# VH-VL binders against q9umr5, part 3

Target 1, 268 residues: q9umr5
Amino acid sequence: SYKPVIVVHGLFDSSYSFRHLLEYINETHPGTVVTVLDLFDGRESLRPLWEQVQGFREAVVPIMAKAPQGVHLICYSQGGLVCRALLSVMDDHNVDSFISLSSPQMGQYGDTDYLKWLFPTSMRSNLYRICYSPWGQEFSICNYWHDPHHDDLYLNASSFLALINGERDHPNATVWRKNFLRVGHLVLIGGPDDGVITPWQSSFFGFYDANETVLEMEEQLVYLRDSFGLKTLLARGAIVRCPMAGISHTAWHSNRTLYETCIEPWLS

## First folded at step 1 (VH-VL)

Design a5 (framework fv_acimtamig)
Fold by ESMFold2-Fast, scan of step 1:
Structure a5 (fold): chain C 268 residues (1-268), chain A 123 residues (1-123), chain B 106 residues (1-106)
Amino acid sequence: as target 1 above (268 residues)
Amino acid sequence: QVQLVQSGAEVKKPGESLKVSCKASGYTFTSYYMHWVRQAPGQGLEWMGIINPSGGSTSYAQKFQGRVTMTRDTSTSTVYMELSSLRSEDTAVYYCARVKYSSSWYPLGMDVWGQGTLVTVSS
Amino acid sequence: SYVLTQPSSVSVAPGQTATISCGGHNIGSKSVHWYQQRPGQSPVLVIYDDSDRPSGIPERFSGSNSGNTATLTISGTQAMDEADYYCQVWDSSTYVFGGGTKLTVL
């Protein structure tokens, strides 16, 4: 039998967005138990990411306990960051494949309709004034806002992303690294036509330097220092990179070709 | 000021159901998870489960699976713990307790506790 | 299931240092929290994340955690410190409390 699959949704999303993904899994891996977590739906997805991590952790514990052979995670957009932290804070997770669908792993620096809804008069160049305040850090979007022109503020003020990426010290960093390294496979999915995740290479641990030139994962200090285990995972053969063009941000979980190419091979 | 106020003492017969309430005030109710912990007379603390007041998601200790139900009402900032099929060994003080968060919202223990609700189950 | 082991009782003279142990397999990799409970009262968090004190907890309370043992240390112990003390961790399937230690100051 197949390992259970746990699905974590993204910003302003809910479990209902994953019907096509469930159909694909049932077609290729019949009998798979798929649980789409119905937590932090809609506006509640704006809650601080550490609060969401706690909630999703409580939900996944009984599922993992009932599956001694392991589970797979499929985590979409913002949900991929929740899953990153989940794998670090859980002492005994049994996750085999962690499949990240277009998640801003190194952060976000781009205008979106979601940001304009929350901060209607702000441009991306000025959003650092709001996001790197204590009030701004109470919103999930600001927890992974990464302004490449104010990296000093990002490093000091980010209450979530800078910590889970090991870019700023945290007392639990050594344990978080040990826990994250238990994952069987880290499957990274994203592409240039996403239209929301900026830069799109953030889904592959690439990001802007101060001149807005994208540096890939292997050039990041996070990778070079092996801060939470990326270099170790890559050396182990555990990182899979699956970029695909032609897919918009809201279509990663409903494209059959993407499923067959990037997701299906990692569901056992 | 942060406060958790629980419902009053109950006397129950074996086979009945118990429902204890815990009303939160002085903070944003939906931002903090709530634990339920009990303590039998002269015994130690025993974890029963946890609820997310925002989404309503729950996780229960294996011992109470099938007997315990935790719910919340966001309009009254109240968490409930219901325990069914009561036995004499369910006689205990029942506590609600709020999760403590670090400055980065990482969960660290239980920082605010209700006053406790004594439940006596006797035939 | 994960188990935390505490001594049932510890006695100390006033002004001396009390130490309460909490044993668990590889507990040094977990965050340990400590609670004080006086008779008829709710528990009070006295140490969180191995060694940090909440606001209002005296500096004479300290904690450590390494290997298979976490320790709560109370220096200059006072009569008011008489209470039951519980250690607590999160393990991947549950929240676990130790059995409790009764501290007597005589």
Scores: ipSAE 0.000, ipTM 0.404, lowest interface PAE 14.8, mean pLDDT 88

Design a6 (framework fv_acimtamig)
Fold by ESMFold2-Fast, scan of step 1:
Structure a6 (fold): chain C 268 residues (1-268), chain A 122 residues (1-122), chain B 106 residues (1-106)
Amino acid sequence: as target 1 above (268 residues)
Amino acid sequence: QVQLVQSGAEVKKPGESLKVSCKASGYTFTSYYMHWVRQAPGQGLEWMGIINPSGGSTSYAQKFQGRVTMTRDTSTSTVYMELSSLRSEDTAVYYCARGLRYFDWLSPFDYWGQGTLVTVSS
Amino acid sequence: SYVLTQPSSVSVAPGQTATISCGGHNIGSKSVHWYQQRPGQSPVLVIYDDSDRPSGIPERFSGSNSGNTATLTISGTQAMDEADYYCQVWDSSTYVFGGGTKLTVL
């Protein structure tokens, strides 16, 4: 039988968004137990990411405990960052495939109406003043705001992404790295037509330098220093890159060709 | 070409319920929020609520809370607005309207349906 | 409840500049959108996020928003611009529309 699949949704989203994904899994892997976590739905997705990590952790523990052969994670958009942290904070996770659907793994630096809702008069160039405050860090989208022009503020103020990426020191960093490295496969999915994740290469651990030139994963300090295990995973053959053009942000979980090409092979 | 096509005009009696449909085409239905707005004869625009066509989550204006229900069918790219316990003050043109920005809860409304006239009379 | 105040009517001669105000407490801290509605027709978005124009809207339409007043400005007003105009903001838990301004071009 197939390993259970746990699905973690994104910003302003809920479990029902994954109806097509569930249909695809049922067609190709009949009998797979799929749990779409119905936590932090809608506007609750704006809660601080560490709060979301704790809630999702409590939900996944019994699922993992009942599946000694392991589980797979499919984590969409912001949910991919939740799953990154889950793999680091859980000393006992048994995740085989972590499938990241268009998640801003190195952060976000693009205007979005979610930020405009919270900060109506701000442009992306000015959001660093708000997001890198203690009050701004109470909102999930500010937890992964990564302004390439104010990297000093990002490193000092980010309460989530800079810590989970090992860009800022944390007492638990060694344990988090050890835990993350237990993952069987890191499957990265994203593409140039996403329209929301900026730069889209953030889904593959690429990101802007100070001149807004995208540097790929292998050029990032977090990779070169192996801060949380990316270089080790790549050397082990555990990182899968699956870029696909022509897919918009809300279509990653509802495109059959994407599913068959990038997701299905990793759902043993 | 983006189009929102609504169901036809209706005449209702007080106490009945209304269900208006809005069929979307020309874009990815689940990628944009949908709003419902009404306009009583000779009056201004009044927001009723919002639905996420992807997840089905909804939020309603306080005035309509308990009387309005918004749903969608992703297989037909259609949103529905149901209003119960109708009274004469509910006589209005009912519009569906798409949020402008890709998966953005608070975007302005760029495309509007043609409107559905609902008359509530005894 | 948050209230947006618009003048009931504004009259201009063809070629003149029309200004339509939208008053609201601290409205400059909100994103203001403007809709044009011709009789018997659905509303059309003419300005969003205070000052941005949708594709297809003429450059003579512009917007501003500061303090307690947002303004829609139509330069070189034409007969085709005759319509009702509504401002809109999000406040806390709801979208709020102004009462509408009838623009007459004589």
Scores: ipSAE 0.000, ipTM 0.398, lowest interface PAE 15.6, mean pLDDT 89

Design a7 (framework fv_acimtamig)
Fold by ESMFold2-Fast, scan of step 1:
Structure a7 (fold): chain C 268 residues (1-268), chain A 124 residues (1-124), chain B 106 residues (1-106)
Amino acid sequence: as target 1 above (268 residues)
Amino acid sequence: QVQLVQSGAEVKKPGESLKVSCKASGYTFTSYYMHWVRQAPGQGLEWMGIINPSGGSTSYAQKFQGRVTMTRDTSTSTVYMELSSLRSEDTAVYYCARERTYYYDSSGYSFDYWGQGTLVTVSS
Amino acid sequence: SYVLTQPSSVSVAPGQTATISCGGHNIGSKSVHWYQQRPGQSPVLVIYDDSDRPSGIPERFSGSNSGNTATLTISGTQAMDEADYYCQVWDSSTYVFGGGTKLTVL
């Protein structure tokens, strides 16, 4: 039999978005128990990410307890950051494959329709004034806002992403790294036609420098220092990079070719 | 036996460039990060930057950004540190140091093996 | 800019316990490493990750780290332990060293 699959949705999203993904899994791995977590749906996805991590943690504990052979995580968009933190804070997780589906792992720096809805008069160059305040850090999207022109403010004010990436120190950093390293496979998925995740290489731990030139994962200080285990995982052969062109942000969970190429091989 | 062997002492004039080498042996060169740390006479240790010998990617301390360049040559298992626009306050012993491996342990950020140091004197 | 504070010197009699402190804001949240440097020699790693000893380092060396202070402890101090000792942490964009402590064994 196949290991259970747990699915975590993204910003302004819900469990309904994954109907095609569930169909694909049922076709290729019949009998797989798939649980799409119906927490922090729609506007509740704006709650602070640490609050979401706590809620999702409570939901995954009984699922993991019933699956001694392990589970797989499929985590979409913002949900990929929730799953990053889950793997770090859970000292007894049994996750085999962590499939990160177009998630801004190094942060977000781009004008999107979601930001225009929340902050209609703001451009990406000005959003740091809102996001790097205590009030702004009460919104999930600001928890991973990473302005490459104000990296000092990001490092000091980010209550979530800077901590889980080891970019700013935390009392639990060593334990978080040890826990994260228990994952079997880290499967990174994303692509240039996403249109929302900016830069798209953030899904592969790449990001802008101060001149907005994208530097890839192996050029990042968090990788070079192995702050939370990326270099160790890569050396172990546990990181899978699966970029695909032609896929928009809302289509990653409903494209059959993407599923067959990037997801299906990791659902043992 | 792990060894890091650095190039010999140098005397430089202000405005010149310095290039120090560090030859690694006794382990897989591309599996460990290499750092450069300097120490001014009678003073403490100061971190300058890090290089990944596998891909050649680097990160530098803000104080040296724009003046320091780190490179490596995988065919000779050697890392290099070049510091430009030298000033008298750059007089120091320059060390290369290996960061502990991550393959089987979680003890990163510490320097387990050090080169013998290269004394660089910058004077008119 | 993160700062690590060490006493400039510590004196101890042979056979007694030496303690060297390393102060830093919330340093208990960081992994602290300790280096020994004898005159004219390269630094030697004596403690990593707060309390672990590298192979070859005597059991006399131990470390702890909590709150705002990390401590290197040398029990049964010997003349060969005379050296400068440096604590070191990682802080966001840099590797930070303390100013160093000169240990004198009478």
Scores: ipSAE 0.000, ipTM 0.412, lowest interface PAE 17.0, mean pLDDT 88

Design a8 (framework fv_acimtamig)
Fold by OpenDDE, second read of step 2:
Structure a8 (fold): chain C 268 residues (1-268), chain A 123 residues (1-123), chain B 106 residues (1-106)
Amino acid sequence: as target 1 above (268 residues)
Amino acid sequence: QVQLVQSGAEVKKPGESLKVSCKASGYTFTSYYMHWVRQAPGQGLEWMGIINPSGGSTSYAQKFQGRVTMTRDTSTSTVYMELSSLRSEDTAVYYCAREGKLWFGELSYFDYWGQGTLVTVSS
Amino acid sequence: SYVLTQPSSVSVAPGQTATISCGGHNIGSKSVHWYQQRPGQSPVLVIYDDSDRPSGIPERFSGSNSGNTATLTISGTQAMDEADYYCQVWDSSTYVFGGGTKLTVL
């Protein structure tokens, strides 16, 4: 039998967004129990990410308990960050494959349509004034806003990304790293034509330096210091990178070719 | 066989800078992280920092932030460590050390070390 | 900061077993590595990942790690084993060494 699959949606999404993915899984892996968690849908996805992590944790614990052989996680966009945090705080998770589907794993810094919706009068260059304020951090988007020009503010004000990355010291850093390393495989999916995740390399833990030059995962301080286990995971062959061009952000969960190439191999 | 050969001993004055080199041979230079570790006379080992295989990224111990710079030259298979604003307390033997392979483990170790470079800081 | 505690010195007669401890909070959950440093020489890796031995290191060297203590054991200690020994771990994005133990072979 196939291991259960748990799906976590992204910003402003719902379980309905994954109807095609469910179809693909059912066709290729008949009998798979797939649970799309219908929590924090729509505007509720703007809630603080730690709140979301707690909610999703409560939902996945019973599922994991019933699956002693392990489960797979498919986490889309913002959901990928939620899942990473989830795996960091859970000392008893049994996740085999963690599939990060076009997630801003290293943060977001770009003028995107969803940002314009939330902050119509705000430019990318000024968003740090909002996001790194106490009230800004009450919004999920700001929890992973990563301004490369204001690194000090990011490190000090980010209440989520900086912590799960181990970029800011905290008492749980060692334990979270240990917990995250329980994952069997980390499958990173994204691509240059995404149009939302900025830079798109963030889905692979790449990100801007102070000159907005994109550096790869292996060049990041979190990797060099192995602050949350990326270096360790890569060394033991546990990281899979699956880049794909020609896919827009809203199509990652509904593209058949992408599914067959990047998702399906890890659902066994 | 893996060899790390460091530059010779140096005598410096307070306020000056030191730059130690470490030439690597016997393995694929661009496949391994390199570290610098120092040891004051009669004292223990102290980690200074790490540089990635490409040389494009570094991470330093908090104690040395702002004073230490690590670089590497792929064409010569050499790693460099520069320490500025020297103090008498910086008198030590400085070692380059290769990071070993990470096996299923969570942590890295130093599998090969240079012969060490004594740097004496005195007025 | 994470601290590793080693005894300053250990003495052993030739042929006897030397035991060097490395204490750290919940060190058993970490991977511990050991280095030998003879007088005037560079450190040499003798144990990695708690109990693994690099090629070229004699079988009389062994390691263990549990609870709050990691241990380096040298059976059938020889004169050439006289050296300083350091334990090492990774913690909080930093590489941490113990204070070192001087092993004297009587």
Scores: ipSAE 0.014, ipTM 0.535, lowest interface PAE 8.0, mean pLDDT 92
Fold by ESMFold2-Fast, scan of step 1:
Structure a8 (fold): chain C 268 residues (1-268), chain A 123 residues (1-123), chain B 106 residues (1-106)
Amino acid sequence: as target 1 above (268 residues)
Amino acid sequence: QVQLVQSGAEVKKPGESLKVSCKASGYTFTSYYMHWVRQAPGQGLEWMGIINPSGGSTSYAQKFQGRVTMTRDTSTSTVYMELSSLRSEDTAVYYCAREGKLWFGELSYFDYWGQGTLVTVSS
Amino acid sequence: SYVLTQPSSVSVAPGQTATISCGGHNIGSKSVHWYQQRPGQSPVLVIYDDSDRPSGIPERFSGSNSGNTATLTISGTQAMDEADYYCQVWDSSTYVFGGGTKLTVL
């Protein structure tokens, strides 16, 4: 008997992207109930992340309630941030494995075609002017835009990522930390050939300093201060790191070797 | 220019098997999923299944599971759809359709369609 | 199984705005795509991801999607727009088409 799996998709994505993942799970863990949440598909994925968190929360509550033994989350790209917030705001979640599949956990600062398509007249160095405005914070991508050259603006303007990372104070921070710490395993997956998540180490809670030198998780203030529980989880042996080279951003959910190595072991 | 060219019309008897081909050109064949969709006379569109031309993996609509098989030949950039145990109700135009993609993700839409293959199943 | 409901027919005079609905439970949370099929021809994608137009599709075609209804709107309708229109979504493990709407321009 396997625990149910809940899947949360990413930016400009839909539940459709996970059909290969479902094939893999069915092959290795037959009988697993997999629910791929079909909310905030395509352009709807641009809605503010707190709005998405509320909608996904409403969808996961009945699934978790029916599975007293626990559930697993597989959360892809932007979806990993939604799941981060779900684990913090839900005071009764029963998540065993939270599998974060190439998600920008410390934010995004990348000059990619993704951003060029969304903001064709903007470069990554100038996107802070749009994203750190009240208008910009109504778009999901701006909720986790983390410009390392304007960290003061990020800390003051980010309505989502700075708060869930405990980088800015919030009245609910203590409760959010306590809730997040109930997770059984935090499985972090990502790699250097992703091509979208910038820096790719953001998927492992690493990020740029002001000189664009990547500092790993253990050097981040959020880790050192244990702001939402990363240091406690690591000390508990609950953080799993599974980097893999050769995988592009849209292939994480459809690569069999990745699945067998990084995901399959955590689907008890 | 993207083109999907299907094999010609066929007349079959009940109990026989149908195999329709769809030859793709004008793009990288292994980079796009291919679907089969049918349309009975005067009726709407009905999805049959999907094939990944790169790996050959397939997924079929529940209604056709056990009767349909999709394959591809990468050397000729061709996908095939075989439907067995034909009945008169299988009389339809069969379309291959390419799944469009945005370079950053998948949204399940069909951007190019073949011209269709009329299959008539009668005694 | 997920079901998309379309009106069987819509009639409009040339130059009028035609609206074709596509009903589905919580369809506003899905990406809706629209296809035009003229008699004896293959379907043609006219709208993808709720409201985007492929290159070559006239600006008079637009789409919206919220709640339980997605809508295809054709402004300044022309005789050449006479066709069957199908909405389509992906749901769980399948591709679902609406029953189709015959647009008559007279």
Scores: ipSAE 0.044, ipTM 0.656, lowest interface PAE 7.3, mean pLDDT 91

Design a9 (framework fv_acimtamig)
Fold by OpenDDE, second read of step 2:
Structure a9 (fold): chain C 268 residues (1-268), chain A 122 residues (1-122), chain B 106 residues (1-106)
Amino acid sequence: as target 1 above (268 residues)
Amino acid sequence: QVQLVQSGAEVKKPGESLKVSCKASGYTFTSYYMHWVRQAPGQGLEWMGIINPSGGSTSYAQKFQGRVTMTRDTSTSTVYMELSSLRSEDTAVYYCARAYSGSYFRGAFDIWGQGTLVTVSS
Amino acid sequence: SYVLTQPSSVSVAPGQTATISCGGHNIGSKSVHWYQQRPGQSPVLVIYDDSDRPSGIPERFSGSNSGNTATLTISGTQAMDEADYYCQVWDSSTYVFGGGTKLTVL
């Protein structure tokens, strides 16, 4: 039998967004129990990410308990960060494959449609004034806003990304690293034509330096310090990078070729 | 006691196939990856491939692609490595080694079998 | 292909410190594991993730990794430490071993 699959959606999404993915899984892995968690849908996805982590934790615990052989996680966009945090705080999770589907794993720094919707009067270069304020951190998007030109503000004000990355010291850093390292495989999916995740390499833990030059995962301090286990996972052969061009952000969960190439192999 | 017990020594001819078994005991079999590593006489260690805890996924070194097959039987807690089209250069001690797939480190091979000598000669 | 380079042999007097190097391009960005293999025996993990020691391995075994060189250090070397030592890394979906170093205790 196939291991159960748990799906976590992205910003402004719902379970409906994953109807094609469900079809593909049923077709290629008949009998798989797939649960798309219908939590924090739509506007509720703007809730603080730690609140979302708590909610999703409550939902996945029973599923994991009934699946002693393990489960797979498919986490889309913002959901990928939720899942990473989830795996960091759970000392007893049994996740085999963690599939990060076009997630801003190293943060977001770009003028996108969803940012303009939320902050219509703010430009990317000025968003730090909002996101790194106390009230700004009440929005999920600000929880992973990573301004490369205001690194000090990011490190001090980010209540989510900086913590799960271990970029800011906190008493749970060691334990969170240990917990995250329980994952069997980390499957990173993304691509240059995404149009939302900025830079798109963030899906692979790449990100801007102070000059907005994109550096790869292995050049990041979080990797070099192994602050949450990336270096260790890579050394295990547990990190899979699956870049794909020609896919827009809203199509990652509905593209058949992408599914067959980057997702299906890890649903064993 | 955690241990990996491998099948006995074999003598093969060129062109034949070998199949070595590795029986695990003393731990949760389905929580570990299994690796195969060989060592030619007087030579170093050479990685052959890996099979995941469920047995549904394998990865082989490029050198052995198309010639090696790794399988595992959960009911008997046994992993198998088959190597076909044997050559004299395949004479070696073959080892199975586990790597944990849980809360402990899995990148390194922490438990090894006793090794299986396979001699390929005409 | 990624290559790990070890000295073929290292000699040390009892009680002295043995140092075995493992060279590789930017190996400091990788996690290095070390195995001990005594004559006629299976390999034994002695160091993992550059510097972590498995349970049962003496404290005299330590490891470091930076730049282009990983190092296994054995302080207070004993006769029983005479063995072949192999470094190992993961690279591009394959596991790579060094050529091995024979440690002789004089």
Scores: ipSAE 0.000, ipTM 0.483, lowest interface PAE 13.5, mean pLDDT 92
Fold by ESMFold2-Fast, scan of step 1:
Structure a9 (fold): chain C 268 residues (1-268), chain A 122 residues (1-122), chain B 106 residues (1-106)
Amino acid sequence: as target 1 above (268 residues)
Amino acid sequence: QVQLVQSGAEVKKPGESLKVSCKASGYTFTSYYMHWVRQAPGQGLEWMGIINPSGGSTSYAQKFQGRVTMTRDTSTSTVYMELSSLRSEDTAVYYCARAYSGSYFRGAFDIWGQGTLVTVSS
Amino acid sequence: SYVLTQPSSVSVAPGQTATISCGGHNIGSKSVHWYQQRPGQSPVLVIYDDSDRPSGIPERFSGSNSGNTATLTISGTQAMDEADYYCQVWDSSTYVFGGGTKLTVL
């Protein structure tokens, strides 16, 4: 029998978005118990990420407890950051494969339709004024807003991403690192045609420097300092990179070729 | 209501071991890390270590490494702190205190137990 | 090891503003928390993240942190505020507490 799969959705999303993914899993791994967590749907996805982590944690504990052989996580977009934090706060997780579908692991810096809906007159260059305020940090999207031109403000104001990535010191960092390192495989998926995640290399722990030149994971201080275990995981052979062109942001969970190439091999 | 209730005062002899309990109620036990802090008579606060109640993972202050052990029982929502090879300098009030497992309050100790007085004397 | 320095005592008249300092090298780059400990009681968090108040803490308690000094300010000081006050930071691998300040309201 196959390990259970837990699915965590993204911003302004719900469990319904994963109907094609469930069909693919059922075709290739019949009998797999798939739980798509129906929490923080639609507008509730704007709640602070630490609040979402608490709610998802309560939902995953009984699923993991019933599966002593382990579970797999498939986490989409913003959901990938929720899963990052879940793996860090839980010292009893038994996650084998953590599959991150186009998630902004180093943050977001780009003008998109999502941001224009929330802040219709704001340009990406001005969002730091809203996001790095106490009020702004009450919104999930601002928890991973990473303005490369105001890195000092990001480091001081980010209540979530800067801490979970070990970019700012935190009392829980050593425990978070130890817990995250329990994961069997970190499967990173993303691509240049996503259109939402900016830069798209954020899905692979790459990000802009102050000149908006993308530096890949191995050039990041987070990796070089091994702040939460990326260097250790890579040395262990536990990081899988699966980039794919031609896939838009809302299609990662509904493209059969992507599923067969990047997801299916990791669902033991 | 959220509260942490600790075991009662103890009197120990040098060389003995101490085990203090801290029972949590009114919140999800596994969503908060638990810290242990002690205070010698007339002195300030000293951090001893942290335990994650979920899986039981621990990290201790270097000064106490090798002498302290922290454990938990999820069925009773209770954390324990054991300190071995007691010396007269270990006479103190021992506190448990919680901190959110995420980053809210940047690790501040928002709820404290009432304290357990431990006297180590010949 | 990182050290936080507090005055051993501060005395104010009722209704006066009390200020308690917490000195540390480059403390302005750290998050400072403040605890109140009344005689015979456990510590109570009164300020977290430099300047934020937990629910239930009166508005007369405020905090600031810049450069090498963090400050706890208590306006309109009352007899019930008589207590020891401790500042706290995380530094790399450990929590560090200040030595404590006894506030006397005379």
Scores: ipSAE 0.252, ipTM 0.725, lowest interface PAE 5.5, mean pLDDT 91

